# Designs tried in a protein design chat: VHH binders against Pleckstrin homology-like domain family B member 1 (PHLDB1). Part 19

Target 1, 115 residues: Pleckstrin homology-like domain family B member 1 (PHLDB1), of Homo sapiens (Human) (q86uu1r1256to1370)
Amino acid sequence: SKVCRGYLVKMGGKIKSWKKRWFVFDRLKRTLSYYVDKHETKLKGVIYFQAIEEVYYDHLRSAAKKRFFRFTMVTESPNPALTFCVKTHDRLYYMVAPSAEAMRIWMDVIVTGAE
Below, E stands for the ipSAE of ESMFold2; O stands for the ipSAE of OpenDDE; V2 stands for 0.75 times the mean of E and O plus 0.25 times the DockQ between their complexes.

## First folded at step 17 (VHH; framework vhh_7mjh_2)

Design r06 (from o04 with K106E E109K; at its last look DockQ between E and O 0.88; V2 from the best seeds 0.80)
Fold by OpenDDE, look of step 17:
Structure r06 (fold): chain B 115 residues (1-115), chain A 127 residues (1-127)
Amino acid sequence: as target 1 above (115 residues)
Amino acid sequence: EVQLVESGGGLVQPGGSLRLSCAASGFTFDLYWMSWVRQAPGKGLEWIGRIYTRGSTSYNPSLKSLVTISRDNSKNTLYLQMNSLRAEDTATYYCARDIKFIRNPETGKTTYYMDVWGQGTTVTVSS
């Protein structure tokens, strides 16, 4: 589909807390945007497809993650099994899908969009 | 234990068809992208194609017309349908689990990291 919408739980960049955000995948615009809620009134960030360097399943890495790394607390995913990552040049996004189905959808659309 | 087991290989005549299977176990199969890769005798690995979790596919352009990848998530099984087989299709065929997409920001070249591989099943195309 050209557009995909839904909630994901995203880890903050500066503050390593997990926040529920409304994500919009737009194949035509080649963007993955996220908002505070489904009304899409407050844009919080945009990931451009061209900026995406990596997309991967994080649950395989999460098992090896330490709680503390270089004196930085790493907040554990609320659901490691449904956690995936999108890496851009300047940021690594940790995202948790609300369901297995959602994870499948988002992983597929993001990676195919980035190709 | 995470495992992939290929089956269905064998001897086939040129022009023939063959369907390979890959049985997955030890992980949530339906969450993962899956690929087929082959290795001909004395040659390197050749990527055949990939199927995403919802069934969309990507193929090696050189093989696209000859292969179809599908999956049955209810059976934790990956399939590779091959038609019009040629002698050059003789190879060991592997299924693999894809866990990471990588795009080179400078060249745009994309690669996938495959962390789990089957033992392979051998296909011999000969008259």
Scores: ipSAE 0.857, ipTM 0.925, lowest interface PAE 0.4, mean pLDDT 93
Fold by ESMFold2, look of step 17:
Structure r06 (fold): chain B 115 residues (1-115), chain A 127 residues (1-127)
Amino acid sequence: as target 1 above (115 residues)
Amino acid sequence: EVQLVESGGGLVQPGGSLRLSCAASGFTFDLYWMSWVRQAPGKGLEWIGRIYTRGSTSYNPSLKSLVTISRDNSKNTLYLQMNSLRAEDTATYYCARDIKFIRNPETGKTTYYMDVWGQGTTVTVSS
């Protein structure tokens, strides 16, 4: 499809906790944007396809292993088996799909958008 | 145990066709991108193509006219159909699990990292 929308859980950028965000993949605009919720009124970030350097399965369970970072505990992914990563030059995004079917869709759309 | 097992290799005449199979076990096959790769004797690895989880494909442009990749997620099986085979298609053919897309930021060249490989099946095209 040209557009794919749905909730994913992601690790926050500034505050390192797992956050539910509404993602919008747009093949024509060549963006992966995310909002606070499905009403799309508060944009939290934009990932341009050309900025994507890596997309990968986190099958080694590396996503947010419990650790302290600047006095804050960063927790493990709520579902390690459905966790994947998108790396840009500025940031590593950890994302968790709500189901296996959602993961299949998001992995395929994101990588084919980035290629 | 994660395992990939290729089958269907053998001797084929130039101009002939052959279908290879790859049986996957020990992981959730339908979640993963999959590739076919070949290696001719004395040469390096050559990527053939990739199939995404829902069945769309991407091919090496040099091999596009020869090959069709498909998958049956209900049977945990990946396929490579090869047609119009030539002597230079003689190689060991591997299936592999793709787990990471990588773009080189300087050149823009893209590739994948493949973490699990089959043992390969040999195709000989004899003139």
Scores: ipSAE 0.790, ipTM 0.889, lowest interface PAE 0.5, mean pLDDT 89
ESMFold2 (binder alone), look of step 17: mean pLDDT 82; pTM 0.792
ESMFold2, look of step 19: ipSAE 0.738; ipTM 0.868
ESMFold2 (binder alone), look of step 19: mean pLDDT 82; pTM 0.794
OpenDDE, look of step 19: ipSAE 0.820; ipTM 0.908

## First folded at step 18 (VHH; framework vhh_7mjh_2)

Design s01 (from r06 with R54K P105W; at its last look DockQ between E and O 0.82; V2 from the best seeds 0.68)
Fold by OpenDDE, look of step 18:
Structure s01 (fold): chain B 115 residues (1-115), chain A 127 residues (1-127)
Amino acid sequence: as target 1 above (115 residues)
Amino acid sequence: EVQLVESGGGLVQPGGSLRLSCAASGFTFDLYWMSWVRQAPGKGLEWIGRIYTKGSTSYNPSLKSLVTISRDNSKNTLYLQMNSLRAEDTATYYCARDIKFIRNWETGKTTYYMDVWGQGTTVTVSS
């Protein structure tokens, strides 16, 4: 499909809190946008495909980081098993999928879109 | 323990077909991208292809016409179907778990990191 939509829980950039946002993956626009809710009236951010440098499963890295960085300012994911990361040159995005199925969908569309 | 175990290798005649299997255990198989890689005797590793979690695939262009990758998430199993085998396809075949995608937009290079590998299964193509 040309567009994928759904909720993900995203960690804030300045305030390291987890917030539910409505994400829109658009292959034509080559953007991953997120809004306050599904009505898509309040845009909160846009990730351009060409800005994406890395995509990876965070639950594997988080486990390793905890081992070496005991005092990280990063709040723990509400669900590490369903947490993945999108890294741009400007920012590292932590995302939590609401289900295993959702994680499969989003990981696939993001990485294939950036590929 | 996270583990991958390949099977199905053996001796096959040129022009023959073979289906390899990779059994996964110790992790949530259906959440991960999976790859097949091979190593011919005296040569380096060669990436064959990848299957994503929803079943879409990506292949090495040099091998695309000869291979098909599939998966059965209900059985935690990855498959590699090979057709029209040639002598140059003789190699040890490995399945691997992908965990990280990296794109360098300046060079156009795409890299995947694989953190878990099987022990490999050997395929010999000979008349």
Scores: ipSAE 0.815, ipTM 0.912, lowest interface PAE 0.4, mean pLDDT 92
Fold by ESMFold2, look of step 18:
Structure s01 (fold): chain B 115 residues (1-115), chain A 127 residues (1-127)
Amino acid sequence: as target 1 above (115 residues)
Amino acid sequence: EVQLVESGGGLVQPGGSLRLSCAASGFTFDLYWMSWVRQAPGKGLEWIGRIYTKGSTSYNPSLKSLVTISRDNSKNTLYLQMNSLRAEDTATYYCARDIKFIRNWETGKTTYYMDVWGQGTTVTVSS
């Protein structure tokens, strides 16, 4: 696919909380962009393919260690099993897929774009 | 318990073909990237290739013409097809769960991180 669109939940940049964003992967533009919602009227950020250094399954293991103390921190992933990371030059993105199928698609699409 | 078990190794003549299998259990196989890696006697590990969750692949350029990686997500099984085998392909072959793509942004060099490994299956190419 040339373009892949869908919602992912991501950790915010300035305010460290989990935010639902509409992601657009575009193989021709070589970008992974995200917007406030599916109408694509308010761009929130752009990840260029060449800036991607790492893509990995992350279950948020270090952040999740606080969960077994019967704690839910606002920074903790709402679904650690469906959490993955994209690291760029200056930022680590934490992303949560809405389902296992979505995770499979987004992991594959992002890494093949970064290659 | 996360487990990977390779099979299909053995003695094969030069020019022959062989298909290796890797049976996965204890995790959601179709969620994960998977890799094959080999180690010739007395040598270091050599990455063969990765297969993504939907079946696309990325190969070590030096081996690309010799190997094909496939997966059957309904059987939780990973495959390595090898053709035109040579004595230099003698090695222990491992399947591994591949959880991290790393590329150095300055050089473009790719590295790999695999958290679960099989026991390996030995392929000997000799006449």
Scores: ipSAE 0.450, ipTM 0.769, lowest interface PAE 1.9, mean pLDDT 86
ESMFold2 (binder alone), look of step 18: mean pLDDT 82; pTM 0.802

Design s02 (from o04 with N104D P105A; at its last look DockQ between E and O 0.83; V2 from the best seeds 0.74)
Fold by OpenDDE, look of step 18:
Structure s02 (fold): chain B 115 residues (1-115), chain A 127 residues (1-127)
Amino acid sequence: as target 1 above (115 residues)
Amino acid sequence: EVQLVESGGGLVQPGGSLRLSCAASGFTFDLYWMSWVRQAPGKGLEWIGRIYTRGSTSYNPSLKSLVTISRDNSKNTLYLQMNSLRAEDTATYYCARDIKFIRDAKTGETTYYMDVWGQGTTVTVSS
């Protein structure tokens, strides 16, 4: 599929709160954009595929990582099991999928798009 | 406990086929990318290929024509089908769980980090 759309819960960059955002993966534009809602009228951010350096399953639920992130005052994920990360050169994005199926879809399309 | 267990290895003649299995337990299998890796005697590790959560695959170009990776999420099992086996395919074959994609910012080289490995199953190709 050329485009994938759906909601993810994303941790804020400055304010470490979790907010629901509408994400749009566009293979042709080579972008992962997120909006306030599904109407896609209020753009909140864009992740360019070329900027993606890492995509990985969240390790906040691991004992070692929990300790480290707690020390850094990272807000606990609302669902660690469905949390994944996208790292660019200037920012680390924490995202929570609404379901296991959604997580599979998003991680697959993002990583394959970044390859 | 997170665990991967390979099976299906053995002795096979050149030109033969073999299907390896990898049974996963202790984690939500269907959420993770999985890879096959092999190590020939006296040689380093060689990546064979990867399967993503929804079934798409990526292969080592040198092995693509000889291997097929699949998975059955309902059985928590990863498979490696190998055809037209050669003596040089003699190796211990490992399944591994991929958890991190990495692209080097300078070179663009991509790698994956695999955090869980099986004990391996040995394949010997000989007449």
Scores: ipSAE 0.822, ipTM 0.910, lowest interface PAE 0.4, mean pLDDT 93
Fold by ESMFold2, look of step 18:
Structure s02 (fold): chain B 115 residues (1-115), chain A 127 residues (1-127)
Amino acid sequence: as target 1 above (115 residues)
Amino acid sequence: EVQLVESGGGLVQPGGSLRLSCAASGFTFDLYWMSWVRQAPGKGLEWIGRIYTRGSTSYNPSLKSLVTISRDNSKNTLYLQMNSLRAEDTATYYCARDIKFIRDAKTGETTYYMDVWGQGTTVTVSS
């Protein structure tokens, strides 16, 4: 399709916690944007199609953890089987689909935008 | 145990058609992208194409007119239809689970990563 909308859970950028975001994939604008919620009034980020370098299944359960000085925080995906990754030159996004059907849709949709 | 098993290979005459099957087990087949790859005797691996979870496809441009990839998610089965076969299509054909898309930001070149492979089925095109 031209547009795909829905909630995904993603790891936060600076503060590492799992956050529910409303994602909007738009083939006409060539963007994958995400908002605080489905009202689409507070934009949290934009991923341009041309910035996407990788899309993959997170079989290694590599959801991010950060070491700061000697502090290590272990963060597990709330659903490892439905976790996938989108890598840009700036950042590695970890995303968790709410269902297997959502996973199939988002994996297919995002990769076809990146191609 | 994750397994892929190809079948349907054999001897076929030039100009003929053949349909290969790949039976998947040990994983949730309909969640994953899948690919077909072939290897002619004495040659390297040649990617044929990928099918996405909902049936759209991406093909090697040099083979696009010769092949059609399909899947039946209810039967955990991947298919490769080949038409107008030529002697150069003689090869071992593999199905593989495709888990990673990579695009080089500078060149636009794509790379594929396939983590599970079948043992292959051999197709011989000869009169």
Scores: ipSAE 0.608, ipTM 0.829, lowest interface PAE 1.1, mean pLDDT 87
ESMFold2 (binder alone), look of step 18: mean pLDDT 82; pTM 0.799

Design s03 (from o04 with T28D; at its last look DockQ between E and O 0.88; V2 from the best seeds 0.82)
Fold by OpenDDE, look of step 18:
Structure s03 (fold): chain B 115 residues (1-115), chain A 127 residues (1-127)
Amino acid sequence: as target 1 above (115 residues)
Amino acid sequence: EVQLVESGGGLVQPGGSLRLSCAASGFDFDLYWMSWVRQAPGKGLEWIGRIYTRGSTSYNPSLKSLVTISRDNSKNTLYLQMNSLRAEDTATYYCARDIKFIRNPKTGETTYYMDVWGQGTTVTVSS
């Protein structure tokens, strides 16, 4: 499918809190957008595929990162095992999938879209 | 303990086929991208291909016609089917777990970081 939709929990950029957002992956537009909810009326942000520099499983690095970022008020992921990261030039996005299946889907579509 | 174990290597004649297996343990296999890599005697590592979590694949263009990567998540097993084998396909074959996609913002070159490797299985193609 050219479009993938679903909820992910995303860590805020300025305020390091975790918020549930509705994500829309659009292969044709080459964007990963997120909204306040599934109605897609309130756009909160857009990640362009060409801006993506890294995609990785965060839970594998969390043990090392947690030690360094504890000083920076970075709240621990609500589910480290289902946490992944998308890095752009401007920002590092932390995202938590609601299930293992969801994580598989989102990791696959994002990385294949960025390739 | 996180572990990958390759099997299925051996001696095969030119033109023959071979199926390699990689058994994963110690981690949630179904969550991870997996790759095959090989190393011929006296040569560097060569990436063969990758399979994503839902079965989509990416291959080295030079090897695409000769290889097929698949996976059975229910068995925690990765496979590499090789057909029409040639002498130059003689190598030690490794399976690896991919954990990070990287794209160079300047060149556009993409790479993956592999954090877990098997011990390898040797394939010898000879008449």
Scores: ipSAE 0.848, ipTM 0.920, lowest interface PAE 0.4, mean pLDDT 93
Fold by ESMFold2, look of step 18:
Structure s03 (fold): chain B 115 residues (1-115), chain A 127 residues (1-127)
Amino acid sequence: as target 1 above (115 residues)
Amino acid sequence: EVQLVESGGGLVQPGGSLRLSCAASGFDFDLYWMSWVRQAPGKGLEWIGRIYTRGSTSYNPSLKSLVTISRDNSKNTLYLQMNSLRAEDTATYYCARDIKFIRNPKTGETTYYMDVWGQGTTVTVSS
Protein backbone atom coordinates (compact mmCIF):
# COMPACT_ATOMS: atom_id res chain seq x y z
CA SER B 1 0.00 0.00 0.00
CA LYS B 2 1.01 3.69 -0.50
CA VAL B 3 0.19 4.81 3.03
CA CYS B 4 -0.09 2.86 6.29
CA ARG B 5 -1.18 4.48 9.56
CA GLY B 6 -1.52 3.18 13.08
CA TYR B 7 -0.39 3.18 16.66
CA LEU B 8 2.79 1.37 17.64
CA VAL B 9 4.50 1.38 20.99
CA LYS B 10 8.19 2.34 20.77
CA MET B 11 11.13 2.71 23.12
CA GLY B 12 11.95 6.36 23.71
CA GLY B 13 15.24 7.83 22.50
CA LYS B 14 16.55 9.78 25.48
CA ILE B 15 14.28 8.47 28.24
CA LYS B 16 14.16 4.67 27.96
CA SER B 17 10.47 4.04 28.46
CA TRP B 18 7.78 2.63 26.15
CA LYS B 19 5.71 5.31 24.39
CA LYS B 20 2.63 5.03 22.20
CA ARG B 21 3.06 6.91 18.91
CA TRP B 22 1.00 7.31 15.77
CA PHE B 23 3.09 6.06 12.85
CA VAL B 24 2.61 7.07 9.22
CA PHE B 25 4.34 5.12 6.47
CA ASP B 26 4.23 7.06 3.22
CA ARG B 27 5.62 5.44 0.08
CA LEU B 28 5.29 8.65 -1.97
CA LYS B 29 7.21 10.78 0.56
CA ARG B 30 9.46 7.79 1.32
CA THR B 31 9.20 8.37 5.07
CA LEU B 32 8.13 6.57 8.22
CA SER B 33 7.01 9.42 10.51
CA TYR B 34 5.55 9.34 13.99
CA TYR B 35 3.34 11.76 15.86
CA VAL B 36 1.98 12.20 19.36
CA ASP B 37 -1.44 10.97 18.25
CA LYS B 38 -3.70 10.23 15.27
CA HIS B 39 -4.51 13.91 14.68
CA GLU B 40 -0.99 14.27 13.21
CA THR B 41 -0.49 17.77 14.62
CA LYS B 42 2.78 17.23 16.53
CA LEU B 43 5.54 15.40 14.69
CA LYS B 44 7.94 13.53 17.00
CA GLY B 45 10.26 12.00 14.44
CA VAL B 46 10.95 10.91 10.88
CA ILE B 47 12.68 7.80 9.60
CA TYR B 48 13.65 8.18 5.94
CA PHE B 49 13.47 4.98 3.87
CA GLN B 50 17.08 5.36 2.70
CA ALA B 51 18.28 5.56 6.30
CA ILE B 52 16.85 2.14 7.19
CA GLU B 53 19.69 -0.40 7.45
CA GLU B 54 17.91 -3.31 9.17
CA VAL B 55 14.37 -4.53 9.85
CA TYR B 56 14.00 -7.62 11.99
CA TYR B 57 11.92 -9.77 14.32
CA ASP B 58 13.25 -9.28 17.85
CA HIS B 59 13.81 -12.91 18.85
CA LEU B 60 16.89 -12.28 20.95
CA ARG B 61 17.13 -10.76 24.41
CA SER B 62 20.56 -9.91 25.75
CA ALA B 63 21.31 -11.55 29.08
CA ALA B 64 23.36 -8.42 29.87
CA LYS B 65 20.27 -6.23 29.41
CA LYS B 66 18.32 -8.29 31.96
CA ARG B 67 21.22 -8.14 34.44
CA PHE B 68 21.33 -4.31 34.16
CA PHE B 69 17.63 -3.57 34.78
CA ARG B 70 18.43 -1.83 38.09
CA PHE B 71 20.84 0.61 36.35
CA THR B 72 18.44 1.87 33.68
CA MET B 73 14.71 2.14 33.08
CA VAL B 74 13.07 -1.18 32.32
CA THR B 75 13.65 -1.87 28.63
CA GLU B 76 11.83 -5.22 28.34
CA SER B 77 9.08 -5.13 25.74
CA PRO B 78 5.50 -5.24 27.00
CA ASN B 79 4.90 -7.89 24.32
CA PRO B 80 8.09 -9.62 23.13
CA ALA B 81 6.29 -11.81 20.57
CA LEU B 82 5.06 -8.71 18.70
CA THR B 83 8.29 -6.69 18.91
CA PHE B 84 10.36 -5.74 15.90
CA CYS B 85 13.31 -3.49 15.25
CA VAL B 86 14.23 -0.86 12.70
CA LYS B 87 17.88 0.17 12.67
CA THR B 88 19.18 3.34 11.11
CA HIS B 89 22.75 4.62 11.12
CA ASP B 90 21.96 6.76 14.18
CA ARG B 91 19.51 4.70 16.21
CA LEU B 92 17.91 1.35 16.92
CA TYR B 93 14.11 1.59 17.20
CA TYR B 94 12.23 -1.07 19.16
CA MET B 95 8.57 -1.20 18.16
CA VAL B 96 5.66 -3.25 19.48
CA ALA B 97 2.60 -3.96 17.37
CA PRO B 98 -0.80 -3.98 19.09
CA SER B 99 -1.80 -7.32 17.47
CA ALA B 100 -0.51 -10.12 15.28
CA GLU B 101 -2.37 -8.69 12.29
CA ALA B 102 -0.75 -5.29 12.82
CA MET B 103 2.65 -7.00 13.10
CA ARG B 104 2.18 -8.68 9.72
CA ILE B 105 1.20 -5.39 8.09
CA TRP B 106 3.99 -3.26 9.57
CA MET B 107 6.76 -5.80 8.96
CA ASP B 108 5.76 -6.18 5.29
CA VAL B 109 5.19 -2.47 4.74
CA ILE B 110 8.42 -1.25 6.35
CA VAL B 111 10.69 -3.82 4.70
CA THR B 112 9.29 -3.11 1.22
CA GLY B 113 9.93 0.59 1.79
CA ALA B 114 13.51 -0.13 2.87
CA GLU B 115 14.31 -2.45 -0.04
CA GLU A 1 10.74 -27.65 18.33
CA VAL A 2 10.61 -25.24 15.40
CA GLN A 3 10.55 -27.29 12.19
CA LEU A 4 10.32 -26.86 8.46
CA VAL A 5 9.78 -30.03 6.38
CA GLU A 6 9.95 -29.95 2.60
CA SER A 7 8.24 -32.50 0.37
CA GLY A 8 7.28 -33.12 -3.24
CA GLY A 9 10.74 -33.66 -4.72
CA GLY A 10 11.51 -36.43 -7.17
CA LEU A 11 12.42 -37.27 -10.75
CA VAL A 12 10.91 -35.18 -13.54
CA GLN A 13 11.51 -34.93 -17.26
CA PRO A 14 12.93 -31.80 -18.86
CA GLY A 15 10.11 -29.37 -19.59
CA GLY A 16 8.06 -30.76 -16.73
CA SER A 17 6.53 -29.10 -13.70
CA LEU A 18 6.68 -29.77 -9.98
CA ARG A 19 5.18 -28.28 -6.85
CA LEU A 20 7.13 -28.44 -3.63
CA SER A 21 5.56 -28.03 -0.19
CA CYS A 22 7.06 -26.90 3.12
CA ALA A 23 5.17 -27.77 6.31
CA ALA A 24 5.88 -25.44 9.24
CA SER A 25 5.41 -26.29 12.91
CA GLY A 26 6.38 -25.01 16.34
CA PHE A 27 6.00 -21.30 15.55
CA ASP A 28 3.40 -18.81 14.35
CA PHE A 29 3.95 -19.29 10.60
CA ASP A 30 1.70 -16.44 9.44
CA LEU A 31 3.86 -13.80 11.18
CA TYR A 32 7.04 -14.57 9.24
CA TRP A 33 8.68 -13.88 5.92
CA MET A 34 9.72 -17.12 4.19
CA SER A 35 12.18 -18.06 1.42
CA TRP A 36 13.08 -20.89 -0.92
CA VAL A 37 16.76 -21.63 -1.56
CA ARG A 38 18.38 -24.34 -3.68
CA GLN A 39 21.75 -26.01 -3.98
CA ALA A 40 22.81 -27.85 -7.12
CA PRO A 41 25.31 -30.72 -6.67
CA GLY A 42 28.78 -29.31 -6.11
CA LYS A 43 27.60 -25.69 -6.08
CA GLY A 44 26.74 -23.00 -3.57
CA LEU A 45 23.39 -21.87 -2.29
CA GLU A 46 21.13 -19.97 -4.71
CA TRP A 47 18.29 -17.87 -3.38
CA ILE A 48 15.05 -18.45 -5.31
CA GLY A 49 12.64 -15.98 -3.76
CA ARG A 50 10.85 -14.65 -0.71
CA ILE A 51 7.21 -14.34 0.24
CA TYR A 52 6.05 -11.73 2.73
CA THR A 53 3.45 -12.39 5.41
CA ARG A 54 0.53 -11.18 3.30
CA GLY A 55 1.53 -12.97 0.11
CA SER A 56 3.54 -10.53 -1.97
CA THR A 57 6.80 -11.94 -3.37
CA SER A 58 10.32 -11.02 -4.43
CA TYR A 59 12.29 -13.28 -6.78
CA ASN A 60 15.82 -13.93 -7.92
CA PRO A 61 15.72 -12.27 -11.39
CA SER A 62 17.42 -15.24 -13.04
CA LEU A 63 14.66 -17.62 -11.87
CA LYS A 64 11.61 -15.33 -11.94
CA SER A 65 10.09 -16.79 -15.14
CA LEU A 66 10.35 -20.38 -13.83
CA VAL A 67 8.98 -20.19 -10.29
CA THR A 68 6.00 -19.08 -8.24
CA ILE A 69 6.03 -18.94 -4.45
CA SER A 70 2.78 -19.03 -2.49
CA ARG A 71 1.68 -19.65 1.07
CA ASP A 72 -1.42 -20.90 2.86
CA ASN A 73 -1.26 -19.40 6.32
CA SER A 74 -4.29 -21.39 7.50
CA LYS A 75 -2.37 -24.62 6.78
CA ASN A 76 1.10 -23.39 7.85
CA THR A 77 2.37 -24.36 4.42
CA LEU A 78 4.75 -22.72 1.93
CA TYR A 79 4.76 -23.74 -1.76
CA LEU A 80 7.16 -23.55 -4.68
CA GLN A 81 5.72 -24.11 -8.16
CA MET A 82 8.36 -24.80 -10.79
CA ASN A 83 7.67 -24.97 -14.53
CA SER A 84 9.66 -25.70 -17.70
CA LEU A 85 12.28 -27.54 -15.67
CA ARG A 86 15.79 -28.00 -17.06
CA ALA A 87 18.71 -30.21 -16.13
CA GLU A 88 20.37 -27.30 -14.31
CA ASP A 89 17.37 -27.11 -11.97
CA THR A 90 18.52 -30.42 -10.45
CA ALA A 91 19.18 -29.47 -6.83
CA THR A 92 18.20 -29.87 -3.22
CA TYR A 93 15.47 -27.33 -2.42
CA TYR A 94 15.16 -25.82 1.06
CA CYS A 95 12.55 -23.65 2.69
CA ALA A 96 13.75 -21.18 5.31
CA ARG A 97 12.33 -18.63 7.72
CA ASP A 98 13.55 -15.06 7.08
CA ILE A 99 13.85 -12.90 10.19
CA LYS A 100 16.14 -9.98 9.30
CA PHE A 101 16.52 -7.59 6.38
CA ILE A 102 20.00 -6.04 6.10
CA ARG A 103 21.32 -3.34 3.79
CA ASN A 104 25.06 -2.91 3.47
CA PRO A 105 25.50 0.83 4.14
CA LYS A 106 28.62 1.04 1.93
CA THR A 107 27.44 -0.80 -1.20
CA GLY A 108 23.65 -0.62 -0.84
CA GLU A 109 23.48 -4.40 -1.33
CA THR A 110 20.55 -6.05 0.46
CA THR A 111 20.31 -9.44 2.06
CA TYR A 112 18.31 -11.39 4.65
CA TYR A 113 19.17 -13.67 7.56
CA MET A 114 17.38 -17.05 7.68
CA ASP A 115 17.35 -18.65 11.12
CA VAL A 116 15.42 -21.92 10.53
CA TRP A 117 16.00 -24.27 7.59
CA GLY A 118 14.39 -27.48 6.45
CA GLN A 119 16.40 -30.60 5.61
CA GLY A 120 15.60 -30.17 1.94
CA THR A 121 13.86 -32.14 -0.81
CA THR A 122 15.75 -33.33 -3.88
CA VAL A 123 14.60 -32.59 -7.43
CA THR A 124 16.25 -34.42 -10.31
CA VAL A 125 15.52 -33.30 -13.88
CA SER A 126 16.60 -36.03 -16.27
CA SER A 127 15.40 -38.08 -19.22
Scores: ipSAE 0.754, ipTM 0.881, lowest interface PAE 0.6, mean pLDDT 88
ESMFold2 (binder alone), look of step 18: mean pLDDT 83; pTM 0.799

Design s04 (from o04 with M114F V116Y; at its last look DockQ between E and O 0.88; V2 from the best seeds 0.75)
Fold by OpenDDE, look of step 18:
Structure s04 (fold): chain B 115 residues (1-115), chain A 127 residues (1-127)
Amino acid sequence: as target 1 above (115 residues)
Amino acid sequence: EVQLVESGGGLVQPGGSLRLSCAASGFTFDLYWMSWVRQAPGKGLEWIGRIYTRGSTSYNPSLKSLVTISRDNSKNTLYLQMNSLRAEDTATYYCARDIKFIRNPKTGETTYYFDYWGQGTTVTVSS
């Protein structure tokens, strides 16, 4: 599909809290944008496809990171099993899908868009 | 425990076809990307292709015309269809759980990362 929309829970960059955001994947614009809500009136950020360097499942690494960095102020994901990451040159995005199906969709479209 | 078990390998004549299977267990199969890789005798690992959770695929350009990757999530099974096999396709074929996409921002080169592999199934192409 050309456009994919839906909610994901995203970890904040400055404040390490998890917030629900409305994401819009646009293949034509080659962007992954996120808004405060589904009305798409308040843009919070844009990830350009060309800026994406990595996409990966986080639930496998998060467990390992916890072991090595006992004092990392990384707030635990509300659902590690449905957590994935998108890395750009500027930022590492932690995202939690609301369901297994949603995770499948979002990881697939994001990585295929970045390819 | 995560397990991947390849099957379907064997001896095949040049020009022949072969379908490999990979039975997955110990994890939620339909949540993960899967890849096929192979290793010819005395050579390094070669990535064949990836299949995403919903069935879309990405292939090694050098092998794209010869291979098709598919999956049946209801059976937790990954497949590799190979056609027009050549002697150079002789290798041990592995299925792997694919957990990371990496793209070099400067070159555009992609790297794949796998956390689990099967034991492999051997394909020998010989007349």
Scores: ipSAE 0.832, ipTM 0.915, lowest interface PAE 0.4, mean pLDDT 92
Fold by ESMFold2, look of step 18:
Structure s04 (fold): chain B 115 residues (1-115), chain A 127 residues (1-127)
Amino acid sequence: as target 1 above (115 residues)
Amino acid sequence: EVQLVESGGGLVQPGGSLRLSCAASGFTFDLYWMSWVRQAPGKGLEWIGRIYTRGSTSYNPSLKSLVTISRDNSKNTLYLQMNSLRAEDTATYYCARDIKFIRNPKTGETTYYFDYWGQGTTVTVSS
């Protein structure tokens, strides 16, 4: 019955740029969904809890940003200190929280959903 | 640089209680998950539990009834309360900064990734 909603910035799937998305964590549905905006009318993706394999602080990506630039068009995180990753079998999601308080909340809710 | 310093270990009678502390410095403590880990003499590492940034916890099921992990973010301090101690709880206890949750999708086994560790504090439970 716990739901967490809010904006996070994430790296896009097809177009590799940082995009603001409205995320909805739903413990009953066991999903982390994201939409174009807070109206929740245009779903952009769904991450099922059981698909989550890793959740981590992105220390390595911050340190390796020049290496990624050499092999891809991916740009650096707009806020490396507040960047975290969620890995599924199919994809590595890079997410940026808008504040330290938001990061504390999102890291905690996502990992406890995955456990 | 990041430092973690455990304290509060010592000799305890069976059935007794003990509270360990871990003083953290060199990083923004309240942004990070933290864990306690122990190692009994001649044995491997055993994960005790994790505390999330806002104080919720996840425990090793075999130890859940014996331990309580808490944190005081204003003091940059992590705590481990242990009760009803037995001889098999004799070990060196470590605090660790916990930066990565990994679950093996085939086995369900959890892997732990700690980028910084304390020096450890020794707890001996004996009559």
Scores: ipSAE 0.584, ipTM 0.831, lowest interface PAE 1.2, mean pLDDT 87
ESMFold2 (binder alone), look of step 18: mean pLDDT 89; pTM 0.878

Design s05 (from r06 with R54K; at its last look DockQ between E and O 0.79; V2 from the best seeds 0.74)
Fold by ESMFold2, look of step 18:
Structure s05 (fold): chain B 115 residues (1-115), chain A 127 residues (1-127)
Amino acid sequence: as target 1 above (115 residues)
Amino acid sequence: EVQLVESGGGLVQPGGSLRLSCAASGFTFDLYWMSWVRQAPGKGLEWIGRIYTKGSTSYNPSLKSLVTISRDNSKNTLYLQMNSLRAEDTATYYCARDIKFIRNPETGKTTYYMDVWGQGTTVTVSS
């Protein structure tokens, strides 16, 4: 089985705040789905592999926050070193892994699913 | 200071083999994808391949049979093994930190973005 499950923190779509979501990567279904929690009873979104256009390390500190400084834009991820981005046609997702090992796994599975 | 230093280049005869090394410092090496790129004299950059954090690889299809990329995360070192070398493999070989995958949805072609590059090591294949 080619399934990966776990919590990631992501920037919300409608309400712009950092939210903990339960992600399910499924290579057979070719989807990256996310739920409110690990019980998988409330689906919050689906990212189809074919819709993924970019996957990258957020070294540019592009993760959105509600505050903008007058002369510079500053992104405020809860953990910038463990933040990565997935871009689709419709949206840019900012995701924060709970650990370095989780980031290694999620970065690798997402990009190899998108290839 | 984030740094990549290649080594192992030199003169080699056609049909020979060579292993290049890339020593990484100043960053968490095992968190990052890494790539090898080469540039033949008077030519553009040619991507060789990428290795993911846990060791799987993706190669330029035209070079796939000639090269093997590996990494030793405990030594912060990236490797390029080249076999059956030919005159056209004469180039400067670069190690690079690979931070972005981009796919053109219309053509399916991928683009690579490397933010840190080594100075390169020169491989010359000659009789």
Scores: ipSAE 0.611, ipTM 0.826, lowest interface PAE 1.0, mean pLDDT 87
Fold by OpenDDE, look of step 18:
Structure s05 (fold): chain B 115 residues (1-115), chain A 127 residues (1-127)
Amino acid sequence: as target 1 above (115 residues)
Amino acid sequence: EVQLVESGGGLVQPGGSLRLSCAASGFTFDLYWMSWVRQAPGKGLEWIGRIYTKGSTSYNPSLKSLVTISRDNSKNTLYLQMNSLRAEDTATYYCARDIKFIRNPETGKTTYYMDVWGQGTTVTVSS
């Protein structure tokens, strides 16, 4: 589909807290936007497809590596098994899907959109 | 233990068809992208194609017309259907788990990191 919408839990950039945000994948606009809620009235951020450098599963091995290098303040994911990452030049986004099915959908659309 | 096991390889005549299987265990198979890769004798690794979690696929353009990748998540199994096989398709075929998409910001080249590989199954195409 050209557009995919749904909630993901995203880790904050400055404040390393996990917040639920409404995400909108738009293939035509080539953007991944996130809002405060499903009404899409309060835009919180935009990820341009061209800016995406990496998309990957944040599995246990990655989590273990993070423990060694990041001494500080990275709060563990509320669900590591459903956590994935999108890396841009400017920022690394940690996102948690609400279900396995949601993770499948979002990982697929994001990576195929970035290709 | 995370494991991939390929099967279905063997001797086949030119023009023949073959279906390879890859059995996955030790991880949640249906969450991961999967790839097929092959290595001909004396040559480097060649990427064949990838299947995403929802069933969409991407193929090496040079092999697209000859191969089809599918998966059965209920059986934790990845498949590679090959048709119209040629002598140059003789190789060891590997299935691999993809865990990371990478795009080079300078060149735009895309690559995937594969962290788990099977032991491979050998396909020999000969008359």
Scores: ipSAE 0.827, ipTM 0.909, lowest interface PAE 0.4, mean pLDDT 92
ESMFold2 (binder alone), look of step 18: mean pLDDT 82; pTM 0.798

